VHH binders against C4-dicarboxylate transport sensor protein DctS (dctS). Designs and how they scored, part 17

Target 1, 216 residues: C4-dicarboxylate transport sensor protein DctS (dctS), of Rhodobacter capsulatus (Rhodopseudomonas capsulata) (p37739r437to652)
Amino acid sequence: TLAHELNQPLAAIASYAAGGLNLFDQPEPNLTMLRQAFEKMGAQARRAGLVIRRVQDFVKKRTPQLAALDLSEVLAEALSITAPVAREHRVKLASLIEGRIPGVQADRILIEQVLVNLIRNGVEAMAEGPRTGDDLTVRLARAGAAVTIEVMDRGPGISDAVAASLFDPFTSTKSEGMGMGLNICRSIVEMHHGSLSHGPRAGGGTVFTVTLPVPQ
Key: E = the ipSAE of ESMFold2; O = the ipSAE of OpenDDE; V2 = 0.75 times the mean of E and O plus 0.25 times the DockQ between their complexes.

## First folded at step 9 (VHH; framework vhh_7nfr_2)

Design k1 (from f2 with D102Y E103G; at its last look DockQ between E and O 0.01; V2 from the best seeds 0.00; counts 0 for: pae E 17.2 > 2, placed apart)
Fold by ESMFold2, look of step 9:
Structure k1 (fold): chain B 216 residues (1-216), chain A 120 residues (1-120)
Amino acid sequence: as target 1 above (216 residues)
Amino acid sequence: QVQLQESGGGLVQPGGSLRLSCAASGFTFSFYSMSWVRQAPGEGREWVSSISSGGGDTYYADSVKGRFTIARDNVKNTLYLLMDSLKSDDTAVYYCAAGLYYGSYEPHYWGQGTQVTVSS
């Protein structure tokens, strides 16, 4: 339902923007209607901001509530939440669930936000640099006593210099948007007894890998 | 061997203008968004401007908007920064970079830099 609450105002903004452009094409543009379109866009932007602030406050203050969790459902929600920004930048979101994925002990809300942040980071990288393709793929698989979630983009990749400071909690972030930062994502994953790592994607781009233990 | 070679820096009075150039070789220039990043004496790096791989989108830091213009020539594999109305605060080493400089991401390739000094 978080995806629904974010997608609704974003879709409304896109609709009012398209309507505003059509008003400019009229022989005598109706300035009252145009003003209303801007007002409605502003209201929806404020609504989206409140939803994001609520999520950020919730995530930052939350003690993890570990329970049996179906990662396939969490992935589906994260893809839904990030679909509008991916569409805006013509990024094709894809998922691959390999075999039977056992449940893990995790906090659904916190893991969902990690996935949202990683997917959004990859979409923005693909939007602002050279691409080797248009697919951002999330692969979910079992690796022995663990489950892995790989977020694979086709962006410019991460240089060795950036890699050295990627998760530094004291490094300033110049990323645009409403993300939690990669250092916070690593902290959340480590609170779940897992790990967050990165590496090159075959054929170009970056892979971020979340690894979570499977209970015995 | 990838090479980014900046030129066009120098000493200029406040209010003056300079054109920086960056000649690129050893990679497919037209595949990369390009950036200018500067570093003033004793300070950290500051993003200045970026341009998309095709040249259709340009981005500027607030500190340089309206005064600097980024451009590229994908036939000559050259990136430019046209600097107008220069101020003493613009004094820095200016680096050409292949890729964007934002958040946790850094450019794939860096040049050696060219010094710009604004003083009277």
Scores: ipSAE 0.000, ipTM 0.109, lowest interface PAE 17.2, mean pLDDT 79
Fold by OpenDDE, look of step 9:
Structure k1 (fold): chain B 216 residues (1-216), chain A 120 residues (1-120)
Amino acid sequence: as target 1 above (216 residues)
Amino acid sequence: QVQLQESGGGLVQPGGSLRLSCAASGFTFSFYSMSWVRQAPGEGREWVSSISSGGGDTYYADSVKGRFTIARDNVKNTLYLLMDSLKSDDTAVYYCAAGLYYGSYEPHYWGQGTQVTVSS
């Protein structure tokens, strides 16, 4: 969660502060160590700030407006937006809309961005690694009182090591990636009282699952 | 305006073949999975087959597996159902639908249907 991502650097700051205080209380405080502690605190604060800024930069563009949203339309739009990059990497985009999908209360722009980002990530994964297939498929379905959006790629999958930090705001394998980090996607989804998860795709690849509640 | 128009139905003898077509308009056809659903007289709706938006994945009901083939042409915005080895039990109104059913009979979009009658 965003909260977790923020709590980590904050906790570190607190720890360094505590350490600094302990050093300060010594009969002969080590000034070098004190300086280092403060430097580390500063670094962690900057890190926290970056996390916030990423969210803000995305959100500040507008106050999230929750409205009845047809996810099929949003999906279509997201696929349209990502079609060029998919073609560039010889990825076939596909969608599976299972049954009638109820409307959700969501911000169209934010959800669209989440989908675009997930799709792009999937395409890139397929481009950079060995493929188990040529299709990136998005499945839209109702799951009880929720709607699920599964972005399924045919990339190399996610190792356990990477999985552990997958939603870490600093885990950007993409040096050039203008894309929203997965952490931002998660934050957006959570803002909508949903969840973002990942798992293996049958036959190879990764599935990112967005779950959004259906208004009762 | 979304439209799904089925065609190709008719009367055929047992063991015969038919090819159904569904012309789609008013929506981005290539972004949607498509399905065939049928309804026999006095019976409920029955899912027959589905195909992914790109055509890479196909699904069939057990009752038609091995006999029916679903296909699509995204350039022509057309869905097809090749029906071979037709049986009397295949007699139904066949509907084209946008979406994958998996037991759900509420598609995103629904056609008017075409009658298929298998009789000697």
Scores: ipSAE 0.000, ipTM 0.270, lowest interface PAE 11.7, mean pLDDT 84
ESMFold2 (binder alone), look of step 9: mean pLDDT 85; pTM 0.867

Design k2 (from f2 with S53Y; at its last look DockQ between E and O 0.05; V2 from the best seeds 0.00; counts 0 for: pae E 19.3 > 2, placed apart)
Fold by ESMFold2, look of step 9:
Structure k2 (fold): chain B 216 residues (1-216), chain A 120 residues (1-120)
Amino acid sequence: as target 1 above (216 residues)
Amino acid sequence: QVQLQESGGGLVQPGGSLRLSCAASGFTFSFYSMSWVRQAPGEGREWVSSISYGGGDTYYADSVKGRFTIARDNVKNTLYLLMDSLKSDDTAVYYCAAGLYDESYEPHYWGQGTQVTVSS
């Protein structure tokens, strides 16, 4: 899983950081070993970056492989993948699964990546600006002939000027750093005959809504 | 087959209270989030409040927060809105809706509406 592949370099970073702190606490710190610990942490951070980039390249080039998909399972995996970054920024992840959610025809890998990216964007919005609370909630519900997935953050919201260019590849990709842009997420959802939209969250923040059709 | 029937509206003075009820039939009530939506004469529809299917999460528009309380009874298949400290701006037809109401999607079912009038 992507969570497992990223946890390996993260665990290595934590180990080298603990070793480095132990070296700092010695009466005569070995500066050569301390430098090596920092260099190894940097190498593991670059390794994690390569894992992310390979997944992004795979997603961009993948032809959708539609099959019956349980969205609750995909949501659980997406929350697991994003839990470390949420903890880092003191964001509380939550989910609401409302009623029986019918299966949809979707590519599991592509939809998982959309959810991960939307959750990450919400966490980063809450970390980078004023926030109206600490919770990010993902809500699954049936809406008639469709299922909706709402990613609701407590960030500052989206101004009218930002909303006009929200899905512009050059605006979202460069602003978001290492992650997939919202334009790619919209393209993936549209390949599934769905839609990606946004609006205000009740009580403050932003909601991004993925809408996917229920089969026949 | 499907019915949502609101009741409990009426004429009340500013500062007064009302309790709205919405009786549901013809569908599995406990599988739906529920919403209250209001519409003043000549105005668009305005979201008021929503409650998750189990009742654990409640949401309110800023204009009613602290004054209105949404609740549900999944045994009686009934949605409630307790309205306290009513103001003239609360005058509207109040609709019960099965589902969430926002820019992204429409509720599955709508009720007939009940009139609430707040007048000195």
Scores: ipSAE 0.000, ipTM 0.101, lowest interface PAE 19.3, mean pLDDT 79
Fold by OpenDDE, look of step 9:
Structure k2 (fold): chain B 216 residues (1-216), chain A 120 residues (1-120)
Amino acid sequence: as target 1 above (216 residues)
Amino acid sequence: QVQLQESGGGLVQPGGSLRLSCAASGFTFSFYSMSWVRQAPGEGREWVSSISYGGGDTYYADSVKGRFTIARDNVKNTLYLLMDSLKSDDTAVYYCAAGLYDESYEPHYWGQGTQVTVSS
């Protein structure tokens, strides 16, 4: 699994770091060994980066396979996938499904990735900045001939300056390069003839809204 | 398979109390807001009450506000409606629904309903 592929290099990095620290604590640290440890950490970090890039490339090159999709199931899966990172940052994930949600014609894998990415971004926003609350809530609802998925965080919000470039391919708000990026999310959603927008959340935070058309 | 099974309905005198239960299965109960909707004979569906997924927010129709209490147990996957000070006008089939109810569209899931009759 993708998670496994990412966890391997990360675990290795942690291991080398621990080893390096042990070496450092020796009365006469072996500088050669320390250097090797750092070199190995760097190599593993690059490997993790390649895995992420592979995922991004996969998503970009994937021809959407549109089928009838139950978004409630996809949402449940996305929440399950992001639960560990949410826990790590003491974010409570919540879901609110309002009313009857019609099926949409969508690619399950791509939509799942969009949700995972948006949720992760929200969690990270809550981790990095001041919080107005502890919950990240995903709301699923019908809006006329469309379905809306709102990913609502309690982070610091998005400044006007950042908002202007939020969906630019080169705008990485993530220093660690984790995730597909919002530009990819937008592309995926647009491939489904939908839209991706953002706005302020009442009480503080940001709402990312995915809108997907309902088949007529 | 998704199931919503209402129970607790029956015959009660005006001023009496009933407790309705809705047992949910086949879906992630805690992800859904839940609603009670009722329908009297010859009338349309009427929204009664809703509760958020975590139970933190509750909503009531004006006709039942102060008399009815909606609650949920996400561990037991059960929705409740405590009905106090019942009136003849409360006579209806009460339905459990997954999702917030709006007259403009149906809830995600429906129960079969339970009959509540308030009569002297």
Scores: ipSAE 0.005, ipTM 0.246, lowest interface PAE 10.2, mean pLDDT 86
ESMFold2 (binder alone), look of step 9: mean pLDDT 87; pTM 0.879

Design k3 (from f2 with S52T G54E; at its last look DockQ between E and O 0.08; V2 from the best seeds 0.00; counts 0 for: pae E 19.9 > 2, placed apart)
Fold by ESMFold2, look of step 9:
Structure k3 (fold): chain B 216 residues (1-216), chain A 120 residues (1-120)
Amino acid sequence: as target 1 above (216 residues)
Amino acid sequence: QVQLQESGGGLVQPGGSLRLSCAASGFTFSFYSMSWVRQAPGEGREWVSSITSEGGDTYYADSVKGRFTIARDNVKNTLYLLMDSLKSDDTAVYYCAAGLYDESYEPHYWGQGTQVTVSS
C-alpha cells in the first residue's frame, strides 16, 4: 500500500534522527557518523518524495483513448525504442508475427509503453545474470478470440520470492528501479480488458504474456 | 533510435543564468516523467529536478529549489532547465533522463550530458 511504502522511509528517518541525537549527546560526538546520519535522512526523504511522484505519475496517466490498433506496428516501434539498450548489452531483439493478426481496441501510447517496459526488463535481466542465449523474442499471434504478445528473454528466470512480489506497486524491485513497474503494465493491460501473466521460457528465461481481446 | 541531446551549457560567472534544453526523439516523450541529474567531477550522480509526464507537478532538490525551474514542451518533445543565481557548487555535467531518478530508480534513457561551469 501507499502507506506501507511511505512508512518505510519515514521509519528510517526517525531511526537516523534518534541515532544522530544520541551521537550529539555524547561528550565527544563522532562527527563522521553524525554527518552520515544526516545524509541518510536526506536520502530517505528523497525516496519518500519519489514514491509520491511515482504514485502521482501513475494516477495522472490519462483515460485510455481506445481505437483500432495494428499491434504489429506498435511492436515495431517498441523494438526500435529499445534497440539501443539491447545493443549495449549485446541482446539480439527479434519479432515473430504468426499469421494474420486482427486489430484490437487499444490506446497506442499505453500499449507501446507496456511493450517497451517488458522488453527493457528482459534485456536488463539478461545483462545482470546468467543467460541461456542472447536472443529476446517478441511473438505476436492470435489465440482464438484474443491476440497474445509474448516477450521472451533468455535471462536467469524469476525466483519464487521475486515472483510473489512481482506486481506489488510499492516493492523496490529491480524493475521498479528501472522506471515504470510491472504493476503499472498489468493495470494498463487490464484497462484494455486483457491480462498480463508470466512463466518460464522453454530452454531457459522468462515469458511475459499480454493477452488482448479481439473485438466482435 | 532513442536520443536525448542536451544543449545550452557553458561557462558562467557566479550569480549568472543558463537555460538547458534536451531534445528527445525515438520514443513517446509525453508519456514519460523527465528528470535532470548532474555529476560534478569525482562525485556521484545527484538528482536535480523532475517533472511529470503532463507537466502538472515539478520537484526539486533542496540545493536548487527557488533557483532552478524545470519545464517541458510535449509538442516540441523538449525538456528545459532554467538555472538562475548559479553558484560554484552547481558546476557539473547535466544529464537529461527519461524517467525518475533516485538511488532506487534508474531512468529508462539517458542523454549525453552538457557541461555547466560556474567560476569567477
Scores: ipSAE 0.000, ipTM 0.105, lowest interface PAE 19.9, mean pLDDT 77
Fold by OpenDDE, look of step 9:
Structure k3 (fold): chain B 216 residues (1-216), chain A 120 residues (1-120)
Amino acid sequence: as target 1 above (216 residues)
Amino acid sequence: QVQLQESGGGLVQPGGSLRLSCAASGFTFSFYSMSWVRQAPGEGREWVSSITSEGGDTYYADSVKGRFTIARDNVKNTLYLLMDSLKSDDTAVYYCAAGLYDESYEPHYWGQGTQVTVSS
């Protein structure tokens, strides 16, 4: 997967860094080995950068096909797609649709991808860390001239340190490249003149909020 | 896991033709430039041909220019090498390689290779 392609060089960088630090802490640090470690880190960083660039280019090149979209249908499909991974990690998926949801002008494929990514990231967060519950809930609601989609997990939350770089391509607290995925999600949402934000979930966990405008 | 599997090699007479294939899996094929590299007995690896990720540009070594054609199918995740007018000097193990950008970067992934033998 693309996430694995990115995580591999990042893991290598971390490994070389750790090795370098160990070398540095020796009474007589081997400067040749230190140099090699840094060179290898640089090479892996470049590799990761190229992967990210390719992903970005792919997203940019896709011209969104905007059409009237029923987000309830898209949500149902996204939940169906992510059901297997949720089951694997003993996560119960739930949806909450509040009121009548107006149609939005959006690309069905891209929005579906965003929801799938966010749900998957939430499931992974619940799997990798301490959880405060077993449910991942997606809430769909109207907020004035916009529709909100909230993906709410019961994972360990996001630390302030990670939050600052959460959407950066190289930031991942999860094994399968959460940072890259979120970056792509943001780009897609912004392409639809929406916004993607995150915050704490009451009782523990994280809420990712997608906001999309309602057509006038 | 990443896999590159070459096929289509074999024994052919001088002047003959072969079509090599490389089946890719375990990575996003369309993101990578692809190359063929060969190694003759007792010699080092020699670059043969490259194609960009989208297939827009192709490059060839002087030794094979005009005789070999590199192509790719990003739907099938397959790289091809059409070899015409084969010569004895083309005898080598042919490797498929994947890289993210230009020829200045070392390929990230390699296949196991397929033997091509040109002999009368």
Scores: ipSAE 0.028, ipTM 0.379, lowest interface PAE 4.0, mean pLDDT 86
ESMFold2 (binder alone), look of step 9: mean pLDDT 86; pTM 0.873

Design k4 (from f2 with L100F; at its last look DockQ between E and O 0.02; V2 from the best seeds 0.00; counts 0 for: pae E 16.6 > 2, placed apart)
Fold by OpenDDE, look of step 9:
Structure k4 (fold): chain B 216 residues (1-216), chain A 120 residues (1-120)
Amino acid sequence: as target 1 above (216 residues)
Amino acid sequence: QVQLQESGGGLVQPGGSLRLSCAASGFTFSFYSMSWVRQAPGEGREWVSSISSGGGDTYYADSVKGRFTIARDNVKNTLYLLMDSLKSDDTAVYYCAAGFYDESYEPHYWGQGTQVTVSS
């Protein structure tokens, strides 16, 4: 997984850093070894950067084929794709489609990926932490000249510390993440002239909100 | 083609009970929240109840809260409304709708409705 590919070099960096620090603590630090540790750290950082670039390039090179998109269909597909992982973690997936949802001009594949990632993230959050409930609910609604997609989990929520870096690359220390990072999700959404935000869910959990403009 | 077909309406005395059903076809029923909406003679449409796609969340108008129960069977693609302690004010055409209904949103799909008359 992408997460795994990123976590590996990061873990290596951390390891080399720890090793380097240990070397520094020696009465006679081996400068050669220290140099090597730093060189290796640099190499791993570059590797991580390449992984990120690959993902970004994938997102960028795909000239978003913007077409009229029924988000209800995309949601259904996303829920279908994530159903197995939800079941594995005893999460009940639900959807709330409020009213008639207008079509948006969007890339179906990219938006689907965003939803899948957000849903998976939510499921994982519910799996790893205390739950306030068993449901992950996705809500579709129209908000003026935009459509909102809310992915609502019942996980432990997001601390202020994590929130500050939530959309930063490599924020997720999760070793088992299958999905694209939230940063990529945000990039995709922004590519569609939308926005991705997060907030607390009433009763506990987190709400990720995707906002996409409706063609005028 | 999308179809919603309501049934179960009829004439009932005050205090009586009815069970409405809505058979859905032509769309992925299990991915949609569903709603009941009613319209009394000479009045506008009034939201009655909604249920999430998975059935985990239910919502009720204050006027029917404690008396009505919304349910769904995703295997049968059927929406239900159990109406207890019926009042004369509950007299209306009841519509099944796909989606969550509020005054600002139109549901994705509507049925033809079923008449509920509460009269002594």
Scores: ipSAE 0.000, ipTM 0.246, lowest interface PAE 10.6, mean pLDDT 85
Fold by ESMFold2, look of step 9:
Structure k4 (fold): chain B 216 residues (1-216), chain A 120 residues (1-120)
Amino acid sequence: as target 1 above (216 residues)
Amino acid sequence: QVQLQESGGGLVQPGGSLRLSCAASGFTFSFYSMSWVRQAPGEGREWVSSISSGGGDTYYADSVKGRFTIARDNVKNTLYLLMDSLKSDDTAVYYCAAGFYDESYEPHYWGQGTQVTVSS
């Protein structure tokens, strides 16, 4: 029912916008009625936001089953899951495992979902805009008391304007639909006592970095 | 103990239809992508179809596109392959696999296989 519950406030917004444009096109527009149309559009936008928050709360309320986890195995499955969509868009998936990667305490399924989402976002970014290359690389490395997983694409990159709201639940650069958003990925990583960040990839594109603590 | 058990194979005439099932147990089925892979006698494995863990993305080899339909039921832990307009070239053992089959990546688990034979 998620598509239905989002389409209802969106349809209402479109209706109020059409009514507001009719009022605006009159020779002497009634500003009070225009204000009311904007207020009603705002209310419907807030209702759409509540629907999105219910999805986010459902994900956050799943109890993580933390156990010792080999991140190289999780990465292999995430690459396997995403290989068909990468092939469809002629993206070359690669991994780079640097040195010995210690185990982490994590829920395998939740971390796999984060990696799949980040890889798919990178593939879709490379499909939708100009590219600086065809490779998407996932780098797994240890950084002191943490391990890092870097998902590096060759898409157009993230503009400063988009970067300012990247984790906002109402922001999406995707054209395709309601995949797991970056705010949900960040919530999952934070439930594992880690962090999710982003930055430019050398030579073009974007790097998303998952950082997870190493026990002791 | 992980188990993938295929069923629904058999002998069918050209142009006929079959539905393959793969029952999964011993792992969390809904968290895995699933694939069908086939192998004719004396030949290598050939990827047939894959479906994402949630069922929203489906993929097909060109040789079966438009004739085969992959589906899954995450409540029943079952993967399906609906096969229409069968040809003699479809004769093979059909395997269920947990994960995508690709020359770069091996699926985590394999089933026992079910024989599909298309002949007059």
Scores: ipSAE 0.000, ipTM 0.140, lowest interface PAE 16.6, mean pLDDT 79
ESMFold2 (binder alone), look of step 9: mean pLDDT 87; pTM 0.877

Design k5 (from f2 with S52T S53Y D102Y E103G; at its last look DockQ between E and O 0.01; V2 from the best seeds 0.00; counts 0 for: pae E 13.5 > 2, grease 26 > 24.2, SAP .691 > .668, placed apart)
Fold by ESMFold2, look of step 9:
Structure k5 (fold): chain B 216 residues (1-216), chain A 120 residues (1-120)
Amino acid sequence: as target 1 above (216 residues)
Amino acid sequence: QVQLQESGGGLVQPGGSLRLSCAASGFTFSFYSMSWVRQAPGEGREWVSSITYGGGDTYYADSVKGRFTIARDNVKNTLYLLMDSLKSDDTAVYYCAAGLYYGSYEPHYWGQGTQVTVSS
């Protein structure tokens, strides 16, 4: 899966970093082995970058393939993918599944990428500015004829100036990796006949809401 | 073979109007968001307008908002741009583009372009 492809190089980096720190803390560090640990970390970082580029290129070329989808499973995978970056920034990821969540007609790969992107944006917002807490929570719930997915961070919130351009084409993407712009996320959601919106989180922060229709 | 063919460009006086069309073939038009992108002589490409695959949402660059109207006909597989109140700054080659996403990604398909010239 995508989680496994990304977590393999990340796990290797963590392992080499732990081993390197142990070597560094010895009274007489083996500099040859320490150099090798850094070199292997670099190689795995490049491998992770290639995996990210392959995924982004795949998403760009993918025509939506709609099928019955269990959103709770996709959310679990998205949380797994984003867990390392959340830990790096000391963000606690949580999920709330409220009640029975019906299946939706969706492309698993595309929806997974939307969730990964929204969670990463929330984590980075919490890392880049003042925060009102350390938790980022994703809530799944049914709202009438729709299912909602709310990604709730505790970052500084969205200023009126930023909100005006949040989804602007050709101006909303700043990353070459999995940090796809919010305009891309909105387009994917709209291809699924849903909507992507945002608003303030009670107690501080931002909520991004994905709404997807429930088949009747 | 995928084709996007623009038409409707030409020479117009300031304050005039033009209607651009883009005929699409060789792909499922209704699955794609469509855009107009323009390139003035000696300049980079500038995004002008986009419309979602279902036609429900439209987006415009600030420089054209209120003057240009984008529309699509998914039965005829045709994208349109109605340009009113044209100014000399609107002089450019206008390209039709198709992509699954509007905005920062490179479009999957590009047209050949149609020249729009607004002269005093």
Scores: ipSAE 0.000, ipTM 0.234, lowest interface PAE 13.5, mean pLDDT 81
Fold by OpenDDE, look of step 9:
Structure k5 (fold): chain B 216 residues (1-216), chain A 120 residues (1-120)
Amino acid sequence: as target 1 above (216 residues)
Amino acid sequence: QVQLQESGGGLVQPGGSLRLSCAASGFTFSFYSMSWVRQAPGEGREWVSSITYGGGDTYYADSVKGRFTIARDNVKNTLYLLMDSLKSDDTAVYYCAAGLYYGSYEPHYWGQGTQVTVSS
């Protein structure tokens, strides 16, 4: 998974850094080993950078094929895709479609990927932390000239410290997962002239909100 | 194979009561919110009621609020709709659907429907 591919080099960097620090603490630091540790850290950082670029290129190269998209269908597919992981972690998936949802001009594949990623992130959050409930709910609704997709988990929430770097490409809250990361999700949504935001869920948890414009 | 089978519909006089049932199979029933949707002749689909996966929350259309009660038994994989104080305007085909729907959308899963006729 992309997350795994990123976490590996980062973990390696951390390991080499720790090793380097240990070497520094020796009465006679081995300068050759220190140099090697730094070289290896650099190499791993470059590797991580390449992984990120690959993802960015994938998103950029894909000229969004904007077509009329039924978001209810995309949601159904995303839920189907994430159902196994949800079951594995004893998360109950729910969908809520409120009102008449207009079609949006969007790339089906990219939007599906965003939803899958957000749902998975929510499931993982519920798996890793204390839960306020067992449900992850996705709400689809119209808000004026936009459509909103809310992915609502029952995880531990997002601290202010984490929130500040939530969309940072280097912020990894996941040790495992196929997720593209929230930064990629945001980029995809913004490419569709939408927005991605987060906030607390009533009763506990987090809400990620995707807003997409409705064609006028 | 996913199946939703509605039952309990029929002819009833105004002011009467009916209990609809929906037997679900082929999917993990307890993982899904469930809804009732109805369609009267010549009209579009109308959302009636929804219940969350655990039954903790229920939702009703204004037209049926106070008269209808949605419930579920996750052990029996069955959804229910208790309909009291029925009116002629309640005449429709009632469909069981997976998910919470507040509109005329095609649900992930839905049944064939059961006819409810309210007439004197």
Scores: ipSAE 0.010, ipTM 0.251, lowest interface PAE 9.8, mean pLDDT 84
ESMFold2 (binder alone), look of step 9: mean pLDDT 83; pTM 0.851

